# VH-VL binders against Phosphoglycolate phosphatase, part 12

Target 1, 238 residues: Phosphoglycolate phosphatase, of Staphylothermus marinus (a3dnn7)
Amino acid sequence: MIRLAAFDIDGTLTINRSSTVLCLEAIDALRKLEKNGVIVVLVSSNALPVVVGLKKYIGLSGPAIGETGALIYYGEEEIVATTKYSAKQAYLDVLEKYNEYVYGSWQNMFRLHDYALKIRKQYLSKDNEIYSLIKEYVENKYPYIKVGYSGYAIHLTPKDTGKGKALKQIMEKHGIRREETMGVGDSIMDWEFIKETKIKVAVANADPELRRKADIVTTKPSGYGVVEIVEKILDKPP

## First folded at step 1 (VH-VL)

Design tb5 (framework fv_fiztasovimab)
Fold by ESMFold2-Fast, scan of step 1:
Structure tb5 (fold): chain C 238 residues (1-238), chain A 124 residues (1-124), chain B 110 residues (1-110)
Amino acid sequence: as target 1 above (238 residues)
Amino acid sequence: QVQLQQWGAGLLKPSETLSLTCAVYGGSFSDYYWSWIRQPPGKGLEWIGEISHSGSTNYNPSLKSRVTMSVDTSKNQFSLKVSSVTAADTAVYFCARGHYYDTSGYRYYYMDVWGKGTTVTVSS
Amino acid sequence: QSVLTQPPSASGTPGQRVSISCSGSSSNIGNNYVYWYQQLPGTAPKLLIFDNNKRPSGVPDRFSGSKSGTSASLAISGLRSEDEADYYCGTWDSSLSAYVFGTGTKVTVL
């Protein structure tokens, strides 16, 4: 039986990968997992308050992972940083050097370790080129920072943390074995935590690289794929 | 555990209207497209069309002028009508649950749960 | 449908490998995912392979699918008597705006 299921938010619990609108059917599916005793972990690159707020209003009792794994919320009195480093200096440097192409995420005012850059609308057609440019610059100049692109934002994250490290710490704290876990996502960046789970799931419209690595690719995109896999897990738990 | 049960008129005369119904038990109705497929004796499968929970339809162009599908959401049922039948419409008709979505350039579409079939014979 | 062409028959003895081809065009197989259906005598078709090469739960790993260009292939390894059936490929045809099935292949286990 699955005892813990970890889900990326943007593009995975939303109606599609271009919107932040939640797929309500997916949210209902998460509540069904919760009611069946499965620990539901929200995994996100968003600032911690955004993830914790969503978790609370959905009614999930499990931990939340924010800032691309740099922060774990276990409860009101237990918030844990998984890294001592901050990408803030690299972030400010990139804003100055590449301000023609990128701007800072408004959420950066509420971040401590992971920082997000948005690509300006006029350059979205060159997003991979701009991502590669920033990745090369940052990783050469700031060897303790890694750069990832989710399709929503370019994230500057300390190398010694990640969504996978945070998920592993949660599993260890709760006594959950890998064989009891499922991970679901839409971006190759989600592979960091999905690879740490037993059942590795990509939604239908996920990045091709993630779909190739996953054990299961849902037939429906984004949140509708989450409904599909949750129904499958609850129908055949043994 | 999703089951499709189908029924309808089995013996028709040329020019009559074929009417078949399919009922969905044991699963979600609103998240899928519901399809009809037919198979003439000794021949292959032919997709007739699909209908969503909301009533949106898409028909095989070769049959489009004669085909009408409808849905009854309160009963989790969907129906097929084929007008002006001929001997060429003699076939086993299957209802099926369709999975459909579109990603730029690639269409994902398949049927994973099928009804047992209804034999329809149109007099020659 | 005659849009996707399959060989009309294929045969093998128990334990052998049988391969079934499905040939289409850029408007169907070339631009869309391919699916395979197994139809045992007197029964409804059953989904055997989805998204070119994925197996639904309960389908043995003896069944595998592949796609290259405008053609797809279904392979049945370790052939068994219960595999005797008709096999159909299927995909969306973008030019017809319709789902199309292959002409079908009758697999006989000798």
Scores: ipSAE 0.000, ipTM 0.402, lowest interface PAE 19.0, mean pLDDT 87

Design tb6 (framework fv_fiztasovimab)
Fold by ESMFold2-Fast, scan of step 1:
Structure tb6 (fold): chain C 238 residues (1-238), chain A 118 residues (1-118), chain B 110 residues (1-110)
Amino acid sequence: as target 1 above (238 residues)
Amino acid sequence: QVQLQQWGAGLLKPSETLSLTCAVYGGSFSDYYWSWIRQPPGKGLEWIGEISHSGSTNYNPSLKSRVTMSVDTSKNQFSLKVSSVTAADTAVYFCARWGYSDYEFDYWGKGTTVTVSS
Amino acid sequence: QSVLTQPPSASGTPGQRVSISCSGSSSNIGNNYVYWYQQLPGTAPKLLIFDNNKRPSGVPDRFSGSKSGTSASLAISGLRSEDEADYYCGTWDSSLSAYVFGTGTKVTVL
């Protein structure tokens, strides 16, 4: 039986991948996992307060991962950084050099390690080209920073951390074996943490690359797929 | 077990370039960052900077204009150069290992005493 | 410079408990792991505590660490003569993009 389940938020717990509106049925499913003794971990590229706020309002007692794995919230007096680096300097540099194409996420004022860039509306049709340009520039000039694109934002993240590293630290702290874990996501960027779990789940509308790597692809998209997999897991004996 | 062996010049005159080398024995060279830390006589520790096996560097901003680190992966060695030295650079210099994912210095060289005097 | 502040000295007799504080800010201790290093006279520093409160193999359990908010503490219980040394806290400072050490504490036994 699964003792820990880790979930991406945007596109996974929402009604679809182009909205931030939560799928209430998915939220109810997370609460069912919690009530059955499963540690529910929210995994996100959002600033830590956003993730912690959501976890508290849902009523989840498990840790939260913010800033693409750079920060873990275990409690109000126990917030842990998983990296010694900050992408802030690289972020400011990109903002100066590529201001024509990108602007800073408002959440950056609440970030310490991971920094997010948004592609300006008029350049969204060239998003992969702009992502590749920024990735090449940053990773050559700041070799300790990696660049990822979720479809929502371009994230500049220290190379020595990630969603997977943060999840492994949580598993170690709670004495959870890999064989007792499940990971669910919608983006290839989520593979970093999903690959560290035993049951690797992609929702139906996930990136093709993630669907190919996953052990299970739900029949329903986004939050509705979360309901599907949670019901399946809870039907299994411990 | 991991051992760090260091060597280099001991006595320098002002304006010269300090050059120190650290060799790594036992354990993986490619999985870690390698740092230099100095300690002036009777004072505390100051981190100078770090380098990865691929040559990626990060320097203490207060020293960045004078510091260069390099790596020789064929010999598992990394080196420190500090240009335009002054009496303020007189210190014991330590090389140390920093884990790729950790905020620690878990193995240290024995230290090299550097004195800058006329 | 004075990023992490420690008391300059601490003293005790054999068997006593000694505590050393390390005070910082949100950009260093507040959001990062804290490390403690022991430097015996004439030697290189040695890692004593990592990840706020964990001990490397070979470090006795009489050494312990803790962290609360922007401050950290090292405790040495059952103080012994061989513990006479300089102790430094250390952590990453995200705003400086640099590793910072505490000002250091000289522990004297008897």
Scores: ipSAE 0.000, ipTM 0.398, lowest interface PAE 16.8, mean pLDDT 87

Design tb7 (framework fv_fiztasovimab)
Fold by ESMFold2-Fast, scan of step 1:
Structure tb7 (fold): chain C 238 residues (1-238), chain A 122 residues (1-122), chain B 110 residues (1-110)
Amino acid sequence: as target 1 above (238 residues)
Amino acid sequence: QVQLQQWGAGLLKPSETLSLTCAVYGGSFSDYYWSWIRQPPGKGLEWIGEISHSGSTNYNPSLKSRVTMSVDTSKNQFSLKVSSVTAADTAVYFCARVTYEYSGDTYYFDYWGKGTTVTVSS
Amino acid sequence: QSVLTQPPSASGTPGQRVSISCSGSSSNIGNNYVYWYQQLPGTAPKLLIFDNNKRPSGVPDRFSGSKSGTSASLAISGLRSEDEADYYCGTWDSSLSAYVFGTGTKVTVL
């Protein structure tokens, strides 16, 4: 039996990987998991208020992970940082040096540790080149910062944290063993937290690299794949 | 105990579509991925791709534009199609079971079909 | 990209120890488990070693595997005439998003 299920948001709980529109059937499935005693954890690179707001209005009681694992929300009186470092200085440096190619995410005004850059529309065809350029610049100049690219944004994150570290801390706090967990995502970047779970799930339209590593690949894409795996978990007793 | 039986066209002309089928006997179909691997005469092994019982596929990117795999779960069969064949597609084609483990990053081929010789010539 | 590199041939006499190397990179052997397959003349390959150094049921203990950095090795101790075959290493390559096999080694028993 599983006691904790962790879900990526963008591309996993949405109708597809190009939209932020939630798959309502997937949201209903998360509510059903909690009704059956499973702790639901939302995992995201978004600023903490975005993730917590979503969690609150869905009606989920489990923890939320924001800022690529740098922050965990356990409740209004218990917000925990998983790192002492901030990527803010590196972020400001990149904005000044590479303003032609990138701009800051509006969410950065609500961030403490992880900072996001957006590639300007006219340069999206060169996104991998711009990502590589920024990665090399930042990681050479700021050895405590790592740079990742989700396809949506370039994230500057302290090296000593991540989605996987945050999930492990939640498991430890709640006394959950790895054998009692499931992780679901759509991007190879989600592997960092999914690998820490027992049941490793990729949705049908996930990155090929994630589909390779996963134990289960759903037949349906994005949020519809979440419905599929939740039904399987709830309908089949161990 | 697990047996893989394969069949399909052996002789093809350039530009035709290669079609092969593999049937699984004596074991669970739903708990595994299923793969095709080929071996040109006198050469090594080349992984073509894999398919789950539910139809999810991963193809070798070098072949992806020409390769399609499908499953028929009612018959415990999976199939390979390679379009626009050339002499370079001449090989022995093997179907195989992919074993992976929930607790680790294990991935290997533990049961193999006997192979189907495919020759592309005019 | 280049596949995993093996010596094209290796030979020994009955009872001798033969070692076969498999050289790769950080995107394949460096980050992933290594597997070995034995192909007897005219037959399909058979799994010989999985997860670097584990033997399937039915594989004799004279076959052993090892991995160090970006290289792996298969050792055959107490070589026998029935070991005459082609041997292939294999692993996942993260850069290619594909399973890759070695160039193969033909073992002859003299």
Scores: ipSAE 0.000, ipTM 0.403, lowest interface PAE 19.2, mean pLDDT 87

Design tb8 (framework fv_fiztasovimab)
Fold by ESMFold2-Fast, scan of step 1:
Formats: sequence, C-alpha cells, structure tokens
Structure tb8 (fold): chain C 238 residues (1-238), chain A 122 residues (1-122), chain B 110 residues (1-110)
Amino acid sequence: as target 1 above (238 residues)
Amino acid sequence: QVQLQQWGAGLLKPSETLSLTCAVYGGSFSDYYWSWIRQPPGKGLEWIGEISHSGSTNYNPSLKSRVTMSVDTSKNQFSLKVSSVTAADTAVYFCARGFYDSYRPYYYMDVWGKGTTVTVSS
Amino acid sequence: QSVLTQPPSASGTPGQRVSISCSGSSSNIGNNYVYWYQQLPGTAPKLLIFDNNKRPSGVPDRFSGSKSGTSASLAISGLRSEDEADYYCGTWDSSLSAYVFGTGTKVTVL
C-alpha cells in the first residue's frame, strides 16, 4: 500500500492553475488519506509559515516542505534546512538592477534561502523574456543559485537543494521506501520531487513535459484530479 | 463471477444521440474503472473512454467532444452517450471492466460485455 | 496516431509456433505493461496476456508474451485450430492519457 503521498499546492490543490483558491474537494481527499494512515506531505515554493499554516488547518500530521525544498517542517521543535546557502544576495542584486520589471514577493520577509520575484503587471506579456534575462544574469554571476519560473513567481534557489532532496530526507527519516510513495503535481518544476516517488502523477492540466514523464495523468484538472487519484488509491480492492 | 449486461438503441438515424447502458453483476462496482470500446464492421478495437464509480471520466481525445459517460451507483450501472451520430459511429459497442492498480499505474480490461450492435443509417 | 502497429495477418499449420509483433513508442509500450486480447469470430475480446507475460487462469501455457523496449510480442506454440482468431495488443499511452490498441492480427490455422 501507499504510506506517503506528496502534493504540490499551487495549481494542484487549487481550483485551477491561475488561482490560489483551494479546491475543497481536494482538501477533503487529503483528509481521507490522513484518516487511512497515509503520511501527507505538502510541497511548495511558498515561505514555510504559509505551508505549515495550511497543513495545520487541514489537519495533516505529516511534514511540510517550503521554500522550494530549502526548509522542512517536522514539528515546532524541528525545522531543518536542506542547504547552507541563501539566494538573498542574488535577490537584492536583481531587485536593484531589474526593479523596472520585477518587485519582491511580500513573503520574502519570511524567507531564509529561497527568494521570489513577481513580474509587474504591465510586463506580464513579456514574462518569459524577463525570466530568461534574470536567469542568465543570476546564474552567470551567482553560480550556486538556480532560477525557476512557476508562471506565478520567479524563484532564486540554492542549486544544492530542491523539492526532491527535501522529500528524500523525509522518506529516510520516516523509514518510507520509494515503492510506498506517490507524488502529484502540475508543473515541470514538480518533476524534481515526483521522480523520487513510485507513483508519479500529473493532473490533467499539468505542463505537457510533466504529463509525458508521469505514470498517471488524471482526467480532471488541478484539485479535481487530486480527488480522482485519491479515490483510485483508496478504492483499490483489499 | 462478474458479468456485464449491455442494452440500448441499435438502429439510429444521423444526428441522433446514441445511448447505451451496462449493468454490473456479481462483483464490486467501486473497485474498478468502467470502459466502453467499439469495433466498426471488419475493423479493429477503439477505446472510447472510462468512468470510475465516483463519476470521474477520461475520454479518447478523438471522440471527446461528442461523448458523455455517467454512472448510477445505486443500480451498479454506467452509460455511454454519443451525440450527433454519423455512419462512422456504426460499430459493435462493448462495455468492459478496467483494472487500474495504484502500485503500478497500468490498465487492462479483464471482463467484457457481449457487445451491442449499433447501426447508423438513413 | 499512436495506435500500436501489428502485422495484419499471421498463419501456421497445427503444431507450429506463430509470433505476432506489436510496435509502439516510449509513451506507451516503452513505459507501460502490455496486454493481449483474443477475439474469436462473433465474440467479445478476452484477456489473454496481462503485465507483458502473465496468463489469466484458464489460458493455456502455449500462449506467451514478451516485451523489449518499445515492442512486444505474442507467441503461440503448438498452434491449434481453436486459436484461429483476431489478436490485439493494448496498453496505456501516458502522453494521450488514453488506452490504445494495436491494429490487430488475424491468425489463420490451416
């Protein structure tokens, strides 16, 4: 049986990829996994308090991964960093150089390692060009930092960490074998943790690259796809 | 043990809606995905789509705009509707039980209905 | 488009071995288990081989399956007149999120 299921939040547990509104049916599905003894891990690029708050109010006992894998919350007395590096200096540099195009995420005041930039509304039509410009600048000047774009924010993250590294550490700590795991996401950026699981799931509206790599592609998008896969997992004959 | 019983309209005119029902006997309805497959005269098998007991559907992309599946869990039945039929929809339609294992995300049809012949003519 | 390719026909005499190929791509056979279905004249298909090479209860040992890369094969040893049927390979296609069947092979016994 599956003993651990890891879920991306934005675009995966939400009503669609353009909204931060949670799919309540998906949240109910996570609670069903929790009730059946499955460890539910929320995986996010958000600041750790955002992820931990969501996990607590849903009623999940499993760990939470924030800051694109740079931080793991196991409990109030055990918060573990997966990297010694911080993207803060690179972030401040980009903010000064490219302030015409980007601004800092308000969540950055709650971040330690991973820093997020938002593209100003008037430049959203050029988002991929701005992303490429910042990526080239940062990765050349700060070789220990990688740059990713979720469609919502540009993330500056230390290269030696990631969502997959964090998930593997959780699995090791809890004695969970890969064969006992499932990962669900919507972005190619989620492949980094999904590839570390046995059952690799992409929601119907996921990036084409992720759908090609996944073992299962749900028929429903975002949170509704989560409901579908959870029902399949729990509906398996005894 | 498990038996699939099919019924529905056999002769249709172009532009009408095809409606077929499949009833499940002798086994759990909730343990599986339920599929429809068709076979035009003298041709091969074409997967139409699947539906879970909860109503989650997945349709063949080539047919998606015209196909609707539904379930009635109180009767252990699932149904297929194909709108705006043409002569190309003439086929034997099979319902089948699709096994999907969460430990390995692979899919096969292990129990089949006997088939319903559908002819679209004018 | 991603329909699995099979030879349209295969034939043999009783006692011979016949082999049917099924060719696909990385998104279907390459990453997924292969299944084989036997369709006797005028009947519904019957599952013959599941998970590349396993037989359901009631399927004789003379039927065997194999998979290598993006191709699969069904072998029928000791061919018998009752094996005269259409054979279809099938698998899940991850890129289409759909089940796909092979083009089918008519096996004639003479």
Scores: ipSAE 0.000, ipTM 0.387, lowest interface PAE 22.1, mean pLDDT 87

Design za7 (framework fv_felzartamab)
Fold by ESMFold2-Fast, scan of step 1:
Structure za7 (fold): chain C 238 residues (1-238), chain A 125 residues (1-125), chain B 107 residues (1-107)
Amino acid sequence: as target 1 above (238 residues)
Amino acid sequence: QVQLVESGGGLVQPGGSLRLSCAASGFTFSSYAMNWVRQAPGKGLEWVSGISGSGGSTYYADSVKGRFTISRDNSKNTLYLQMNSLRAEDTAVYYCARGTEYVYGSTYYSAFDIWGQGTLVTVSS
Amino acid sequence: DIELTQPPSVSVAPGQTARISCSGDNIGSKSVHWYQQKPGQAPVLVIYDDSDRPSGIPERFSGSNSGNTATLTISGTQAEDEADYYCQVWDSSSDHVFGGGTKLTVL
């Protein structure tokens, strides 16, 4: 029996991986999990207010993970940082040095630990080269920061945190065993938290490496795959 | 076939220098972080140093910081460890080890999935 | 600044279950990897990311990690499993940290 289900947002609860439009059928599926007593955790690299806002208006009572695991929202009077470091200085440095290739995410004004860079459209064909250049510069100069690229943004994150670390802390706080958990995502970057769950799910249009590592690959993409897996787990015999 | 082969070990006096090499084959060398892990005779494993796939980021254990330098030549598929100011406590078998990536672009949660057979460094009178 | 503690030795009879612990402050928040080392040989990765097995590692090897203790479990222990076992984590202050090792004796 699943007691906690963790979901990536962008590309997983949306209609596809190129849009931020929510799949309403997926949102309805999350509400069904909530009504059946399953703790639903939203996991994101977005700034905490974005994730908390979404969770609140969907009607989910479970915690939210923002800033690539650096922040956990348990409630209005219980917001926990999983790291004491901030990537802010590294972020400002990269903006000055590599302004030709990248610009700052607007969400950065609402961030404390994890900072996001966007690659300018004219350079997207060289995204891996730009990502590697920034990664080399930042990790050399700021040894406590790691650099990841989701395909949406380059994230500068303190090395001592991550989506998986945050999810494990939530499980421990709520007394949830790994065997009672499910994780769903679309990006190889989601593997960090999905690997900490019992039922490891990749949506049909997920990164090939994530599909290879997952226990279950849905037949439908993005949010429609979430509907599929939620229906499947709710129909499992006792 | 994935393989790592260390060389360059030997006997050296305290205060001396030695350069270790690790030849990699069977995989895209530049895509992986590489590490040096040592083991003193009859003792446990100790991580010494790591280097990113591009060679731009290097990391050192406190015990060797300032004395050892890790580097790589991706065109030759070779990892190096330059060891200076050697001490008796540096006596160990030095293993070359490949780091895995669990998060896209991040190597810091890496396990060491492929190991060489090691090369012995003895620092003695 | 994490320190990993393992028992120096564990002894089991063939066919029994061996359990090797790795204790560290809040180790459950980290990814734990386990290595097997036989005399005169290089270490071999047997478990990564707490509980995953590399290709070629027998299904009798399993792992768990929660709170302050990670555990490597070998069910139906065979004579060939006799070796030293090391746990390992990554930590931001210390980078890669290994436990002191456990000698598993199968007799």
Scores: ipSAE 0.000, ipTM 0.431, lowest interface PAE 16.5, mean pLDDT 88

Design zb1 (framework fv_felzartamab)
Fold by ESMFold2-Fast, scan of step 1:
Structure zb1 (fold): chain C 238 residues (1-238), chain A 119 residues (1-119), chain B 107 residues (1-107)
Amino acid sequence: as target 1 above (238 residues)
Amino acid sequence: QVQLVESGGGLVQPGGSLRLSCAASGFTFSDYYMNWVRQAPGKGLEWVSGISSSGSTIYYADSVKGRFTISRDNSKNTLYLQMNSLRAEDTAVYYCARGWRYSYAFDIWGQGTLVTVSS
Amino acid sequence: DIELTQPPSVSVAPGQTARISCSGDALPKQYAYWYQQKPGQAPVLVIYKDSERPSGIPERFSGSNSGNTATLTISGTQAEDEADYYCQSADSSGTYVFGGGTKLTVL
């Protein structure tokens, strides 16, 4: 019996991995999960207000994880930080040193712990080189910060938090055990929270590394894969 | 053929104890959430207790908390309900019911076993 | 604490449409399920997930769930439909609740 299901947003609840357009069929599927008593958790590297705004307007009541796990929203009276550290100093340092290659995400003005860098368009062909350069610089100089790359943005995150840590805190608060949980995503970066669940799901167009680690790979991509797995979970009579 | 068969019901005095069993056949018992549902004579259905497929998650109705214990033995395909400190109000037919996988429906029910608590 | 309220009885003539309501605060957020119980028998699931019919349940049985009220509808009611009907739902904590039951009389 699944009691909690955690979902990545970008590339998982959207129509594909290159768009921010929501798959409305996937949103309907999440609402059906909540109607069946399943706690739906949205998991994201976005600033908390972006995730909470989405959750509110699509009508979900479950918790939200923002800033790569650094913040959990349980409700207006209960917002919890999972770390005492901030990547802001490292972020400002990188902006000054590597301004030629990167610029700050507009969402950073709404962040407290996790900070995102975008690679300038003219340097996208060298994204892995720039990511490696920044990772080496930051992790050497700021031992409490880790650097990840989603293919869309470079994230500077305190080492003592993550999407998986935040999800485990939510599970503990609600008395949910691992064997009654499901995690769904499209990126290898999602493995950090998906590995903490019992049913580990990758959508059809997910990173090969995630598809290899998952228990279930959907036949349909992105949001359409979410519809597929939700239908299988809720509508499988013997 | 999917089947649930309850046993262990009978007449007991107030304050007494009784253990009910439910034998499952025709399906993979270890894959399903299992439940006990009771019905007092001439009254409605009342959910009593549920247990997850592994046995790690257990829930009770407030009316039986602290007195009843649900358990399962997946190697024997059997569900149990240990009933202690029985009251006249616990008099009912007790049904074993299979939870539909990942939903809140009870798709398969046993025939029920009558428990009478008489003073 | 969730509670489901049903009318204690509903009477229809053969061939008429019977409607049995089930009201509760859980229903906007949770699916409703319906069971038929004949005297001396175990309950039988007739509607699941608000509106779906299990295999073997006649087409005349249908369900809906709108706002805080779920409804079981039996069109062209037949004598064999005379029974007690129970709605059921669940809360997010894993507890289940049944309505008080409705006795359907077909005369």
Scores: ipSAE 0.000, ipTM 0.428, lowest interface PAE 16.8, mean pLDDT 88

Design zb2 (framework fv_felzartamab)
Fold by ESMFold2-Fast, scan of step 1:
Structure zb2 (fold): chain C 238 residues (1-238), chain A 120 residues (1-120), chain B 107 residues (1-107)
Amino acid sequence: as target 1 above (238 residues)
Amino acid sequence: QVQLVESGGGLVQPGGSLRLSCAASGFTFSDYYMNWVRQAPGKGLEWVSGISSSGSTIYYADSVKGRFTISRDNSKNTLYLQMNSLRAEDTAVYYCARDYWSGYRYFDYWGQGTLVTVSS
Amino acid sequence: DIELTQPPSVSVAPGQTARISCSGDALPKQYAYWYQQKPGQAPVLVIYKDSERPSGIPERFSGSNSGNTATLTISGTQAEDEADYYCQSADSSGTYVFGGGTKLTVL
């Protein structure tokens, strides 16, 4: 029996990996999971208000993870930080040193711990080289910060937190065992939380590395793949 | 063209060991759950073991738990079944079978099978 | 219970309709799948998800699943259809369950 299901948002609940347009069929599927008693957790690298706003307006009651695991929203009375560190100083340093290649995400004005850098349009073809350059610089100079790349943004995150650590804290709070959990995503960066679940799911158009690690690869991409796996969990085939 | 080719079967004495292999081609092996299904002479089909696409999740039928070990090498597109402490009742044709989507748990392609005979 | 029950044999004359039943407690909640096995050959999927037919399987094969019973139907049965047929489903844990098999004789 699955009691908790955790979902990445961008590229997983959207119509495809290049759009922020939600797959409404996937949203309907998540609402059905909650009606059947499953705790639905939204997992994101976005600033917490973005994730919480989405969660509220699509009608979900479960917890939300923002800032790459640095913040958990359980309710208005209970918002918890999973780390005491902030990547803000590393972020400002990188902006000054590598302003040729990157600029700050607009969401950074709403962030406390995790900070996002966007690669300038003209350098997108060199995204992995720029990511590696920044990763080496930051992790050598700021030993408490780690650097990840989602395909959308480069994230500077305190090392003592992450999507997986935040998910485990939610599981502990709700008395959920790993054997009762499912994780769904589209990016290799999602592996940190998906690996902490029993049923490890990658959507059809996920990163090849994530598809290789997952227990289940859906036949449909992004949100349509979420519909497939949710119907299986609810014993209602696609 | 999807193909699954089993090998490693043969005659073995009770208490002995055999290792079966299944060479996969014509599809992205690393995207699929893989299974071993056996059939004793003149009998029906019995599911033996299954392994997830990454190899991290493994299931066994109660009849083989503790004796058989399923594994895979995605770089070689090969599925394995290590069979230890073999018994006369393990005598069967062993089929390699691809699981289309583990949510529905069915076998869309099967290999030709390899015969394992446990006899003294 | 977790068992799937099939009749051990079904006989049909060429051109007639053959019906093979598969009964079990899993079937109201789970899909049924059907495999054809000819002597000395590996099983071949002929019906998946109760009623879907794989590419290459003749139109005369069809399936249904209602209540506790799934049915494989072969319309206008031909001599080449003579084989053993196995139904399969899954329990809630994802463990595979096969029926005992049905020998279809076409005479």
Scores: ipSAE 0.000, ipTM 0.413, lowest interface PAE 15.7, mean pLDDT 88

